# VH-VL binders against Probable ABC transporter phosphonate/phosphite binding protein PhnD2 (phnD2), part 42

Target 1, 264 residues: Probable ABC transporter phosphonate/phosphite binding protein PhnD2 (phnD2), of Prochlorococcus marinus (a3pdp9)
Amino acid sequence: SADPDKLIVALIPDENAATVIQDNQGLKDYLTEAFDKEIELVVTTDYSSMIEAARNDRLDLAYFGPLSYVLAKAVSDIEPFAARIKGGTKTYNSCIIGNTKKGVTSFDDIKGTTFALGDPASTSSRLFPELTLAENGLTKGKDFQGVFLGSHDAVALAVQNGNAQAGGMACPILKSLKKKGVIDPSKVTTIAQSSPIPQYPWTMRSTLSPELKEKIRFTFLDLDSDKVLKPFNADGFASITDSDYDGIRKAGKLLGLDLSKFVK
Key: E = the ipSAE of ESMFold2; O = the ipSAE of OpenDDE; V2 = 0.75 times the mean of E and O plus 0.25 times the DockQ between their complexes.

## First folded at step 15 (VH-VL; framework fv_acimtamig)

Design u8 (from k1 with heavy chain I50E S57E S59D S99E; at its last look DockQ between E and O 0.02; V2 from the best seeds 0.00; counts 0 for: pae E 12.3 > 2, placed apart)
Fold by OpenDDE, look of step 15:
Structure u8 (fold): chain C 264 residues (1-264), chain A 119 residues (1-119), chain B 106 residues (1-106)
Amino acid sequence: as target 1 above (264 residues)
Amino acid sequence: QVQLVQSGAEVKKPGESLKVSCKASGYTFTRYYMHWVRQAPGQGLEWMGEINPSGGETDYAQKFQGRVTMTRDTSTSTVYMELSSLRSEDTAVYYCAREPWYTGYFDIWGQGTLVTVSS
Amino acid sequence: SYVLTQPSSVSVAPGQTATISCGGHNIGSKRVHWYQQRPGQSPVLVIYYDSDRPSGIPERFSGSNSGNTATLTISGTQAMDEADYYCQVWDSYSYVFGGGTKLTVL
């Protein structure tokens, strides 16, 4: 249906599902009221599942990471329309972290280690960590071994506990975990930050009615509710277009990623 | 079927400009980068530049900077390549080529447009 | 600028295996794509991302890439395989083609 009574709103599983759902309850309520529709929040098992759901036109709204969006866009008719802003910026950074106790506090220390990554389709826990490492002369499979753990919080915990000696994850998530007391700052050292990454895009399926799509765009861009924005740690949402993520496409090429295939 | 259909052959004089069109059909036009590649007679393939799906951004080979302009019209699913200040060395077959999935390779090519530059 | 080097020509008897090399500094760290161009025709993608084959391309076409050399291999070469072959990579926001190799089937 071009104008369904219920909207499926998918959220990328960059943290455990419970956390993601909790963080988006404000948004759920807000959208429910704004659209006078039932809002169903969905967190898929992994990034690829979300991409496939989009491919099959099963999602009405979807909150992707940049790389996962690019992948989804390649195989589905989704339209990006908004990204969160904070401090006047529409970007965030990826962080390389190391286990402090193990003495992993520099790039050189990453040599010979197990490096934790999130999802293969993750921007800040796969793409940019690998780019950052490559820029610093470290090659996966040669200088370190990679392991995919599924989510950013899993990466952080693995590094903290020493199951992995180093890892890559979104800096905002790392900060959040520290603030929540999930990660002890004394146990995890931030080794480096990546270049700026375009923020997570909100997307909608193209087959929604023009009227509904316009309403969706307006609702997000005009949103100023603290109840919604605080959990997002955002000042608001700003307009975005597909071209905003061309840099992500190019970054993928730098790592030799086949964007036509999901590379695990 | 997916296809790229280019405009017909042209004869130009040195100093003039050429503009070649490439009409896309059979796929979602706004999803893919379009590229232009030329081939001088008896020579190899030479990349000229790319235009992104939205048409808002282009990247040109350094050799053609300042002389080439690529545009695209979503309403007609057509991409254009203009080359100014033509020289005899610009005599070539010009190809448009689609980059699928933003992967860095070209899976669909136009039939080519021969442009001859001679005094 | 990044440079790809191909032999100017390769000859092979029908039914034999043709090998076309593409040299580049640390090309093994890049993804290499191959195009076939028959006389008077547009290029056709025959191998992408080192070794993947597009739909419709015969299985006798294969590719590999390691070190400083990428290789296109055509097993059981046929007369119809006579063409120019180009390797191609993406490098620093540019697209680079090799000089091309003329494959002659004797």
Scores: ipSAE 0.000, ipTM 0.500, lowest interface PAE 11.5, mean pLDDT 93
Fold by ESMFold2, look of step 15:
Structure u8 (fold): chain C 264 residues (1-264), chain A 119 residues (1-119), chain B 106 residues (1-106)
Amino acid sequence: as target 1 above (264 residues)
Amino acid sequence: QVQLVQSGAEVKKPGESLKVSCKASGYTFTRYYMHWVRQAPGQGLEWMGEINPSGGETDYAQKFQGRVTMTRDTSTSTVYMELSSLRSEDTAVYYCAREPWYTGYFDIWGQGTLVTVSS
Amino acid sequence: SYVLTQPSSVSVAPGQTATISCGGHNIGSKRVHWYQQRPGQSPVLVIYYDSDRPSGIPERFSGSNSGNTATLTISGTQAMDEADYYCQVWDSYSYVFGGGTKLTVL
């Protein structure tokens, strides 16, 4: 339906599902009131499942990471419309982290170790960590062993507990985990930050009615509720276009990503 | 003092090859893509291709595929562009230009290198 | 191949507003960048992401992009603004330039 009574809103599983759902309750309430529609939040098991759901036109709104968006856009009729702003910017960074007890505090200390990565389709816990390590002379499989742990919080916990000696994840998520007490700051150091990464895009399926799409855009762009914005650590939302993710397309091509793993 | 300094002007005959250098300074060389853009006399700008200086990966415009080769030397922060099988239509000013990663625009340009191909 | 179309020339009186168009199919879904090239000089970025100015570019330079047309606007034009102006986008792993517009200040 072009104007359904219920909107299915998918959220990228970049942390455990309970956390992702909880952090978006304020948004759910806000959208329910704004649209006079039922809002159903869904979190898929992994990034590729979310991409597949978008390909099958099962989602009305979808909050992707940058790389998973690029992969979904290639096979789905979706359009990006908003990204959060913090400090006047629509970007964030990936952090390279190390276990303090094992003395992993520099790029040289990563050589020969196990490096924790999130989902294979993750921007800040896969693509940019590998890019940042390569920029510093470290190639996955040659100089270190990568292990895919599925989510950013899993990466942080593995590094804290020493199950991996180093890892890569979104800096904002690491900051949040430290503030929540999930990660003890004395056990995890930040070795480096990546180049800036375009923020996670909010997307909608292009088959929604023009009137509904305009309402969705205005509702996000006018949003200034602290109840919604504080869980995102955001000052608000700004418009985006598909071309804002062209750098992610280039980076994915550079790393030779195997699209068959993410698109059936 | 971010700058791109190119090698000097060249005069070539048809069928020869040219090789232009572009030396970068004042920034982290491996964090910016390097591009080559040419401009024939009285004409507009034409993108030729790019190189990622971190790993040396290249992507060339279809028009130049098979004739252009781009390389880099990270120890000297220098990018090279070689164009083979020259013809008179290749007479142009050749620019190097850097792209901040993930942006799609060129924020700093070299001074340009005039290459004249004449019989 | 994606095509950007610019007028070959635009003339404006000093102090007036100049507008330079850049046409392309659905260009409003792309980010447009603009370069100024003075005679004998290399190009200089004056607008990126449709409307953002690099540091050092005067506020009289502005840009917009919607539908099938992007526009570079120069308010209060000065003799020093006389130059060629190029629009540019990324499309399908290619960097595409418009044909250029010569701005004459008369």
Scores: ipSAE 0.006, ipTM 0.489, lowest interface PAE 12.3, mean pLDDT 89
ESMFold2 (binder alone), look of step 15: mean pLDDT 94; pTM 0.962

## First folded at step 16 (VH-VL; framework fv_acimtamig)

Design w1 (from u4 with heavy chain G104K, light chain S92D; at its last look DockQ between E and O 0.01; V2 from the best seeds 0.00; counts 0 for: pae E 15.5 > 2, placed apart)
Fold by ESMFold2, look of step 16:
Structure w1 (fold): chain C 264 residues (1-264), chain A 119 residues (1-119), chain B 106 residues (1-106)
Amino acid sequence: as target 1 above (264 residues)
Amino acid sequence: QVQLVQSGAEVKKPGESLKVSCKASGYTFTRYYMHWVRQAPGQGLEWMGEIYPSGGETDYAQKFQGRVTMTRDTSTSTVYMELSSLRSEDTAVYYCARSPWYTKYFDIWGQGTLVTVSS
Amino acid sequence: SYVLTQPSSVSVAPGQTATISCGGHNIGSKRVHWYQQRPGQSPVLVIYYDSDRPSGIPERFSGSNSGNTATLTISGTQAMDEADYYCQVWDDYSYVFGGGTKLTVL
């Protein structure tokens, strides 16, 4: 339906599902009231499952990461409309982190180690970590062993606990985990930060009615509720376009990513 | 097709400010860093700072902190660099240059803007 | 701050091979990029990621990076290759250029 009574809203599983759902309750309540519709939050098992759900037209709204958005856009009739703003920017960074106790504090210390990655379709816990390591002369499979742990919090915990000597993840998520006391700052050091990455896009399926799509856009752009913004670590939302993610497309090509591996 | 076109040469007096523009065309302006690099007569290249046009995030070389300001206008695909409290040693050709967001090299350069600071 | 050291000049006969060095502490752990600047012109990227050529750069340009030295190599050097050459890295949120090498083709 072009104007359904219920909106299915998928959230990228960049942390464990309970945390993702909890952090989005404020948004769910806000959208329920604004749209006078039932809002169902869905967190899939992994990024590729979310991309598949979008491909099969099972999602009304979807909060993707940048790379998973690019992959989903290639196979789905979706359009991006909003991204959060913090400190005047619609960007974030990827962090390369190391275990302090094992003395992993520089790129040279990563050679010969196990490097924790998130989901294979992740921007800041896969694509940018691999680009950053390659820029510093470290090739996955040659100079270090990559291990996919599924989510950013799993990467952080593995590095803290020494199950991986280093890892890559979104800097804002690392900051949040340190604030919550999940990660002890003395046990995990930041070796490097990436250049800015375009922020996670909110998307909607293009088959929604024009009236509903405009209402969704305005509802996000007018949002100023602290109940929504504080858990989201945002000052508000701003409009975005598909071309905002062209740099992600180029980065995927540079690493030789096979798009078919993410949709089948 | 990709092109960076800078504003024309300027003559300034010590203590004044300069403002150089760099207009981008042939690519998505908001998806590449823009940098400013200067070259004094007979000297090498010196990086001054960067701006990411999408959000206007800046990072300045320590030498220029407090004197340089970079801004952009996404509607005209233009980046601006201001340098205040000019001295004779600021006489240079000022280049804008872009970089891919995922790497640290400059793939396209503007034509350069000569700024002469003399009394 | 990080320092890149280049020889001030290199001279080569036409058709010979020119090598231009770029020294830096542990530069082999960094990615080195090279720029050509002909007299009166803007710099042009000729090598990135140590050894990759942008589209339109002749195959006679090559690069390597190991240990404390990166090298730009120009084989079959032509008169049009006479220019200043700069190496560049990123280090600690800064973009660092070498001092430049004037290549003279005699």
Scores: ipSAE 0.000, ipTM 0.413, lowest interface PAE 15.5, mean pLDDT 88
Fold by OpenDDE, look of step 16:
Structure w1 (fold): chain C 264 residues (1-264), chain A 119 residues (1-119), chain B 106 residues (1-106)
Amino acid sequence: as target 1 above (264 residues)
Amino acid sequence: QVQLVQSGAEVKKPGESLKVSCKASGYTFTRYYMHWVRQAPGQGLEWMGEIYPSGGETDYAQKFQGRVTMTRDTSTSTVYMELSSLRSEDTAVYYCARSPWYTKYFDIWGQGTLVTVSS
Amino acid sequence: SYVLTQPSSVSVAPGQTATISCGGHNIGSKRVHWYQQRPGQSPVLVIYYDSDRPSGIPERFSGSNSGNTATLTISGTQAMDEADYYCQVWDDYSYVFGGGTKLTVL
């Protein structure tokens, strides 16, 4: 239906599903009231599953990471319309972190280690960490061993407890985990930050009615509710376009990513 | 063990309605679409429609619009398919089949229900 | 409406490779799924997402999809593989099945 009574709102599994769902309860309530529709929040098992859901036209709204969005856009009719804004910027950074106790505090220390990554389709826990490492002369499989742990919080925890000696993850998530007391700052060292990455895009399926699509855009862009924005650590949502993620496409090519491999 | 168990065979007359049930077990009922697919004798598979048990939303094949109704009972994990204004061409084995909510394939099928429509 | 075309029948000797085609306009851009249906039984998913096998499906079953043709391949065909096989896609809010192919093991 172009105007369904219920909207399926998918969120990228960059943290454990329970956390993601909890962090978005404010949004759920806000959208429920704004649209006068039932809102169902869903978190897929992995990034590829979310991409597949989009491909199969099962999602009305979807909050992707940048890379996963690019992948989804290649195989589905989704439209990006908004991204969170903080401090006047629509970007965030990826962080490379190391286990402090094990003395992993520089790029050189990463040699010979197990490096934790999130999802293969993750921008800040796969794409940019690998790019940053490569820029610093470190090659996965040669200089260090990569391991995919599925989510950013898993990466942080693995690095903290030493199961992985280093890892890559979104800096905002790391910051959040420290604030929550999940990660001990004394146990995890930030080795480097990436260049700015375009923020997570909100997307909608193209087959929604034009009226509903406009309402969705307006609702997000005009959103000023603290209950919604606080969990996002955002000042609001700003307009974005598909071209804002061309850099992500280019970055993907640099790593030789085959887009077809990320879609089930 | 994941299972879809359907109701028994039925004999109907033209103009009557049929209602077939499909009871699901062994999995989270509300996270899978349930579909109905029929197969006339000696013919291929024909998709009739889908229902999402979580909210009860339905989507029917154009051919059956206005004649088919799918419902669910979450308390019993059962889906129902009702087809009205039966005709001889509706004679078929009717299958329920589930699909993961984010997919478009059918991974588990019921045993089928034979419905015979004859004067 | 989207149409999937399958050969009505395919024959293969035991131990040989059976190939069943499923034709559709630009089917390579879609995900194709395959079902096996033995006489008097319900369909069984044997391939999904063009080439993935569900748990319990023998490795001799494989699938590919490109251009205008999807293919189900059964290597080392056995007597138990004798069945009707259906390809299936999703298109414009419809689930479309091929006409089915009867595989006979000689």
Scores: ipSAE 0.042, ipTM 0.638, lowest interface PAE 2.4, mean pLDDT 93
ESMFold2 (binder alone), look of step 16: mean pLDDT 95; pTM 0.961

Design w2 (from u4 with heavy chain Y33W R98K, light chain S92D; at its last look DockQ between E and O 0.83; V2 from the best seeds 0.00; counts 0 for: pae E 8.1 > 2)
Fold by ESMFold2, look of step 16:
Structure w2 (fold): chain C 264 residues (1-264), chain A 119 residues (1-119), chain B 106 residues (1-106)
Amino acid sequence: as target 1 above (264 residues)
Amino acid sequence: QVQLVQSGAEVKKPGESLKVSCKASGYTFTRYWMHWVRQAPGQGLEWMGEIYPSGGETDYAQKFQGRVTMTRDTSTSTVYMELSSLRSEDTAVYYCAKSPWYTGYFDIWGQGTLVTVSS
Amino acid sequence: SYVLTQPSSVSVAPGQTATISCGGHNIGSKRVHWYQQRPGQSPVLVIYYDSDRPSGIPERFSGSNSGNTATLTISGTQAMDEADYYCQVWDDYSYVFGGGTKLTVL
């Protein structure tokens, strides 16, 4: 339907699903009131499942990571409309982290180790970590062994407990995990930050009515509720377009990412 | 200070090759795409291709595929563009330009290199 | 290939507002960048992402983009603004420039 009574809102599983759902309860309540519609939050098993759900028109709104968005856009009739702002910026960074006790504090210390990555379709826990390591002379499969752990919090925990000696993940998520006490700051060293990455896009299926799409767009752009924004670690939302993610497409091409690997 | 400094003007004959250099300074050379854009006399700007200096990956505009080769030397922070089988229509000012990582635009340009192809 | 269309020239009196258009199919779904090129000089970025100004570009330069038209606007136009202006997009891994607009300040 072009104007459904219920909106299915998918959230990228970049952390444990319960955490992702909890952090978005304020948004769910806000959208329920603003749209006078039922809002169902959905977290899929992995990024490829979310991309497939979008391809099959099973989602009304979807909060993708930048790379998963690019992959979903290639196979789905969706459009991006808003991204969060924090500290005056529409970008964030990936962090390269190391186990402090094992002495992994520099790029040279990563050689010969196991490096934790998130989902294969992740921007800041796969694409940018691999690119940042390559910029510093480290090639996956030659200089270190990559292991995919599915989510950012799994990467952080594996590095903290020494199951992986180093890893890559979104800097804002690492900061949040430290604030929540999930990660002990003394056990995880930040080795480096990536180049700036455009923020996670909110998207909607293009088949929604024009009137509903405009309402969704304005509702996000006018949002200034601390109840919603604080769990997002955001100051507000800004308008975006598809071309804001062209740098991600370019980065994906550099790593030889094959779109067909991420759809079923 | 971010700078792109190009090699000097050249005069070439049809059928020869040209090779222009572009030396970068003031930023992390390996992190940002370098591009080549040319401008024929009295004409507009035309993108030729790009190179990612870290691994030397290239992508060329279809018009120049098969005639253009881009390389780099990370020890001197220098990019090279070679165009083969020159014709008089290849007479142009050749610019190198840097793009920011997350964008599709050119924030810093070299001074340009005039290449004249005449019999 | 994607095509950007610009007028060949625009003339304005000093102190007036100059408007330079850049036409393209559904260009409003793309990010448009603008370059100034004075005679004998390299292009200089003056607007990126439709409306953002690089550091050092005067606030009298502004931009907009919607539908099928992007626009560069120069308010309080000065003699030093006389130059060629190019719009540019990145479309499907290709970098596309408009044909250029010569701004004359009379």
Scores: ipSAE 0.033, ipTM 0.613, lowest interface PAE 8.1, mean pLDDT 90
Fold by OpenDDE, look of step 16:
Structure w2 (fold): chain C 264 residues (1-264), chain A 119 residues (1-119), chain B 106 residues (1-106)
Amino acid sequence: as target 1 above (264 residues)
Amino acid sequence: QVQLVQSGAEVKKPGESLKVSCKASGYTFTRYWMHWVRQAPGQGLEWMGEIYPSGGETDYAQKFQGRVTMTRDTSTSTVYMELSSLRSEDTAVYYCAKSPWYTGYFDIWGQGTLVTVSS
Amino acid sequence: SYVLTQPSSVSVAPGQTATISCGGHNIGSKRVHWYQQRPGQSPVLVIYYDSDRPSGIPERFSGSNSGNTATLTISGTQAMDEADYYCQVWDDYSYVFGGGTKLTVL
């Protein structure tokens, strides 16, 4: 249906599902009231599953990471329309972290280690960490061993506990985990931060009615509720276009990403 | 201050090769794409290709595939552009230009290098 | 290949507003960038991402992009603004320039 009574709202599993669902309850309530529709929040098991769901037109709204969005866009008719804004910017950074106790505090220290990554389709816990490591003369499989752990919080915990000696993840998530007391700042060292990365895009399926799509855009862009925005540490949502993610496409090209690896 | 300084003007014969250099300073050389853009006399700007200095990855415009080679020396923060099998139509000012972090525009330009191809 | 179309020339009196258009199929879905090139000089970025100004570019320069047309606007045009202006986009891992517009300040 172009105007369904229920909207499926998918969220990228960049943290454990319970956390993601909890963080989006305010938004769920807000959208329920704004659209007068049932809102179902969905967190997939992995990034590829979310991309596949989009391909099969099973999602009405979807909150992707930048890379996963680019991959999804290549195989589905989704439209980006909004991203979080904070301090006047629609960007965030990727962080490379190391286990402090094990003395991993520089790029040179990453040599010979196990490096924790999130999902293969993750922007800040795969794409940019690998790019940054490469820029600093470190090659996966040669200078360090990579391991995919599925999510950003898993990366942080692995590094903290020494199961991995280094890792890559979104800086905002790291900050949040520290604030929550999940990660001990004394146990995890930030080795580097990436340049600004385009923020996570909200997307909608193109087959929704034009009227509903406009309402969705307006609702998000006009959203000024602290109850909704506070959990996201955002000032609001700002308009975005597909071209805002051209840099992600370029970055993906450097790593020789093959779209076929991300489809089931 | 970010600067791109190019090599001096050159005169070439048809069939020869040109090689222009672009020395970068004032920023982390290895982290930003460097581009080459040329401009024939009285004409517009034409993108030739790009190089990522860290790994040396290149991407050339289709028009110049097989004839252009871009290289870099990280120790001197210098990018090179070589164009072979020169023709009179290759007479142009050649610019190096830097792009910001994985963006699609050029924020800093070199002063340009005039290359004249004539019999 | 993607094509950008600009008028060959635009004339404006000093102090008046100059408008330079850049046409392209659904260009509103792309980010458009603008460069100024004075005679005998290198291009200078004056607008990026449709409407953002680099540091050092006067506020009289502004940009917009929607539908099939991007626009560079120069308010209170001055003699120093006489130059060639080029619009530019990224498309399918290539960089595309418009043909350029010569702005003459009368």
Scores: ipSAE 0.032, ipTM 0.608, lowest interface PAE 4.0, mean pLDDT 93
ESMFold2 (binder alone), look of step 16: mean pLDDT 93; pTM 0.952

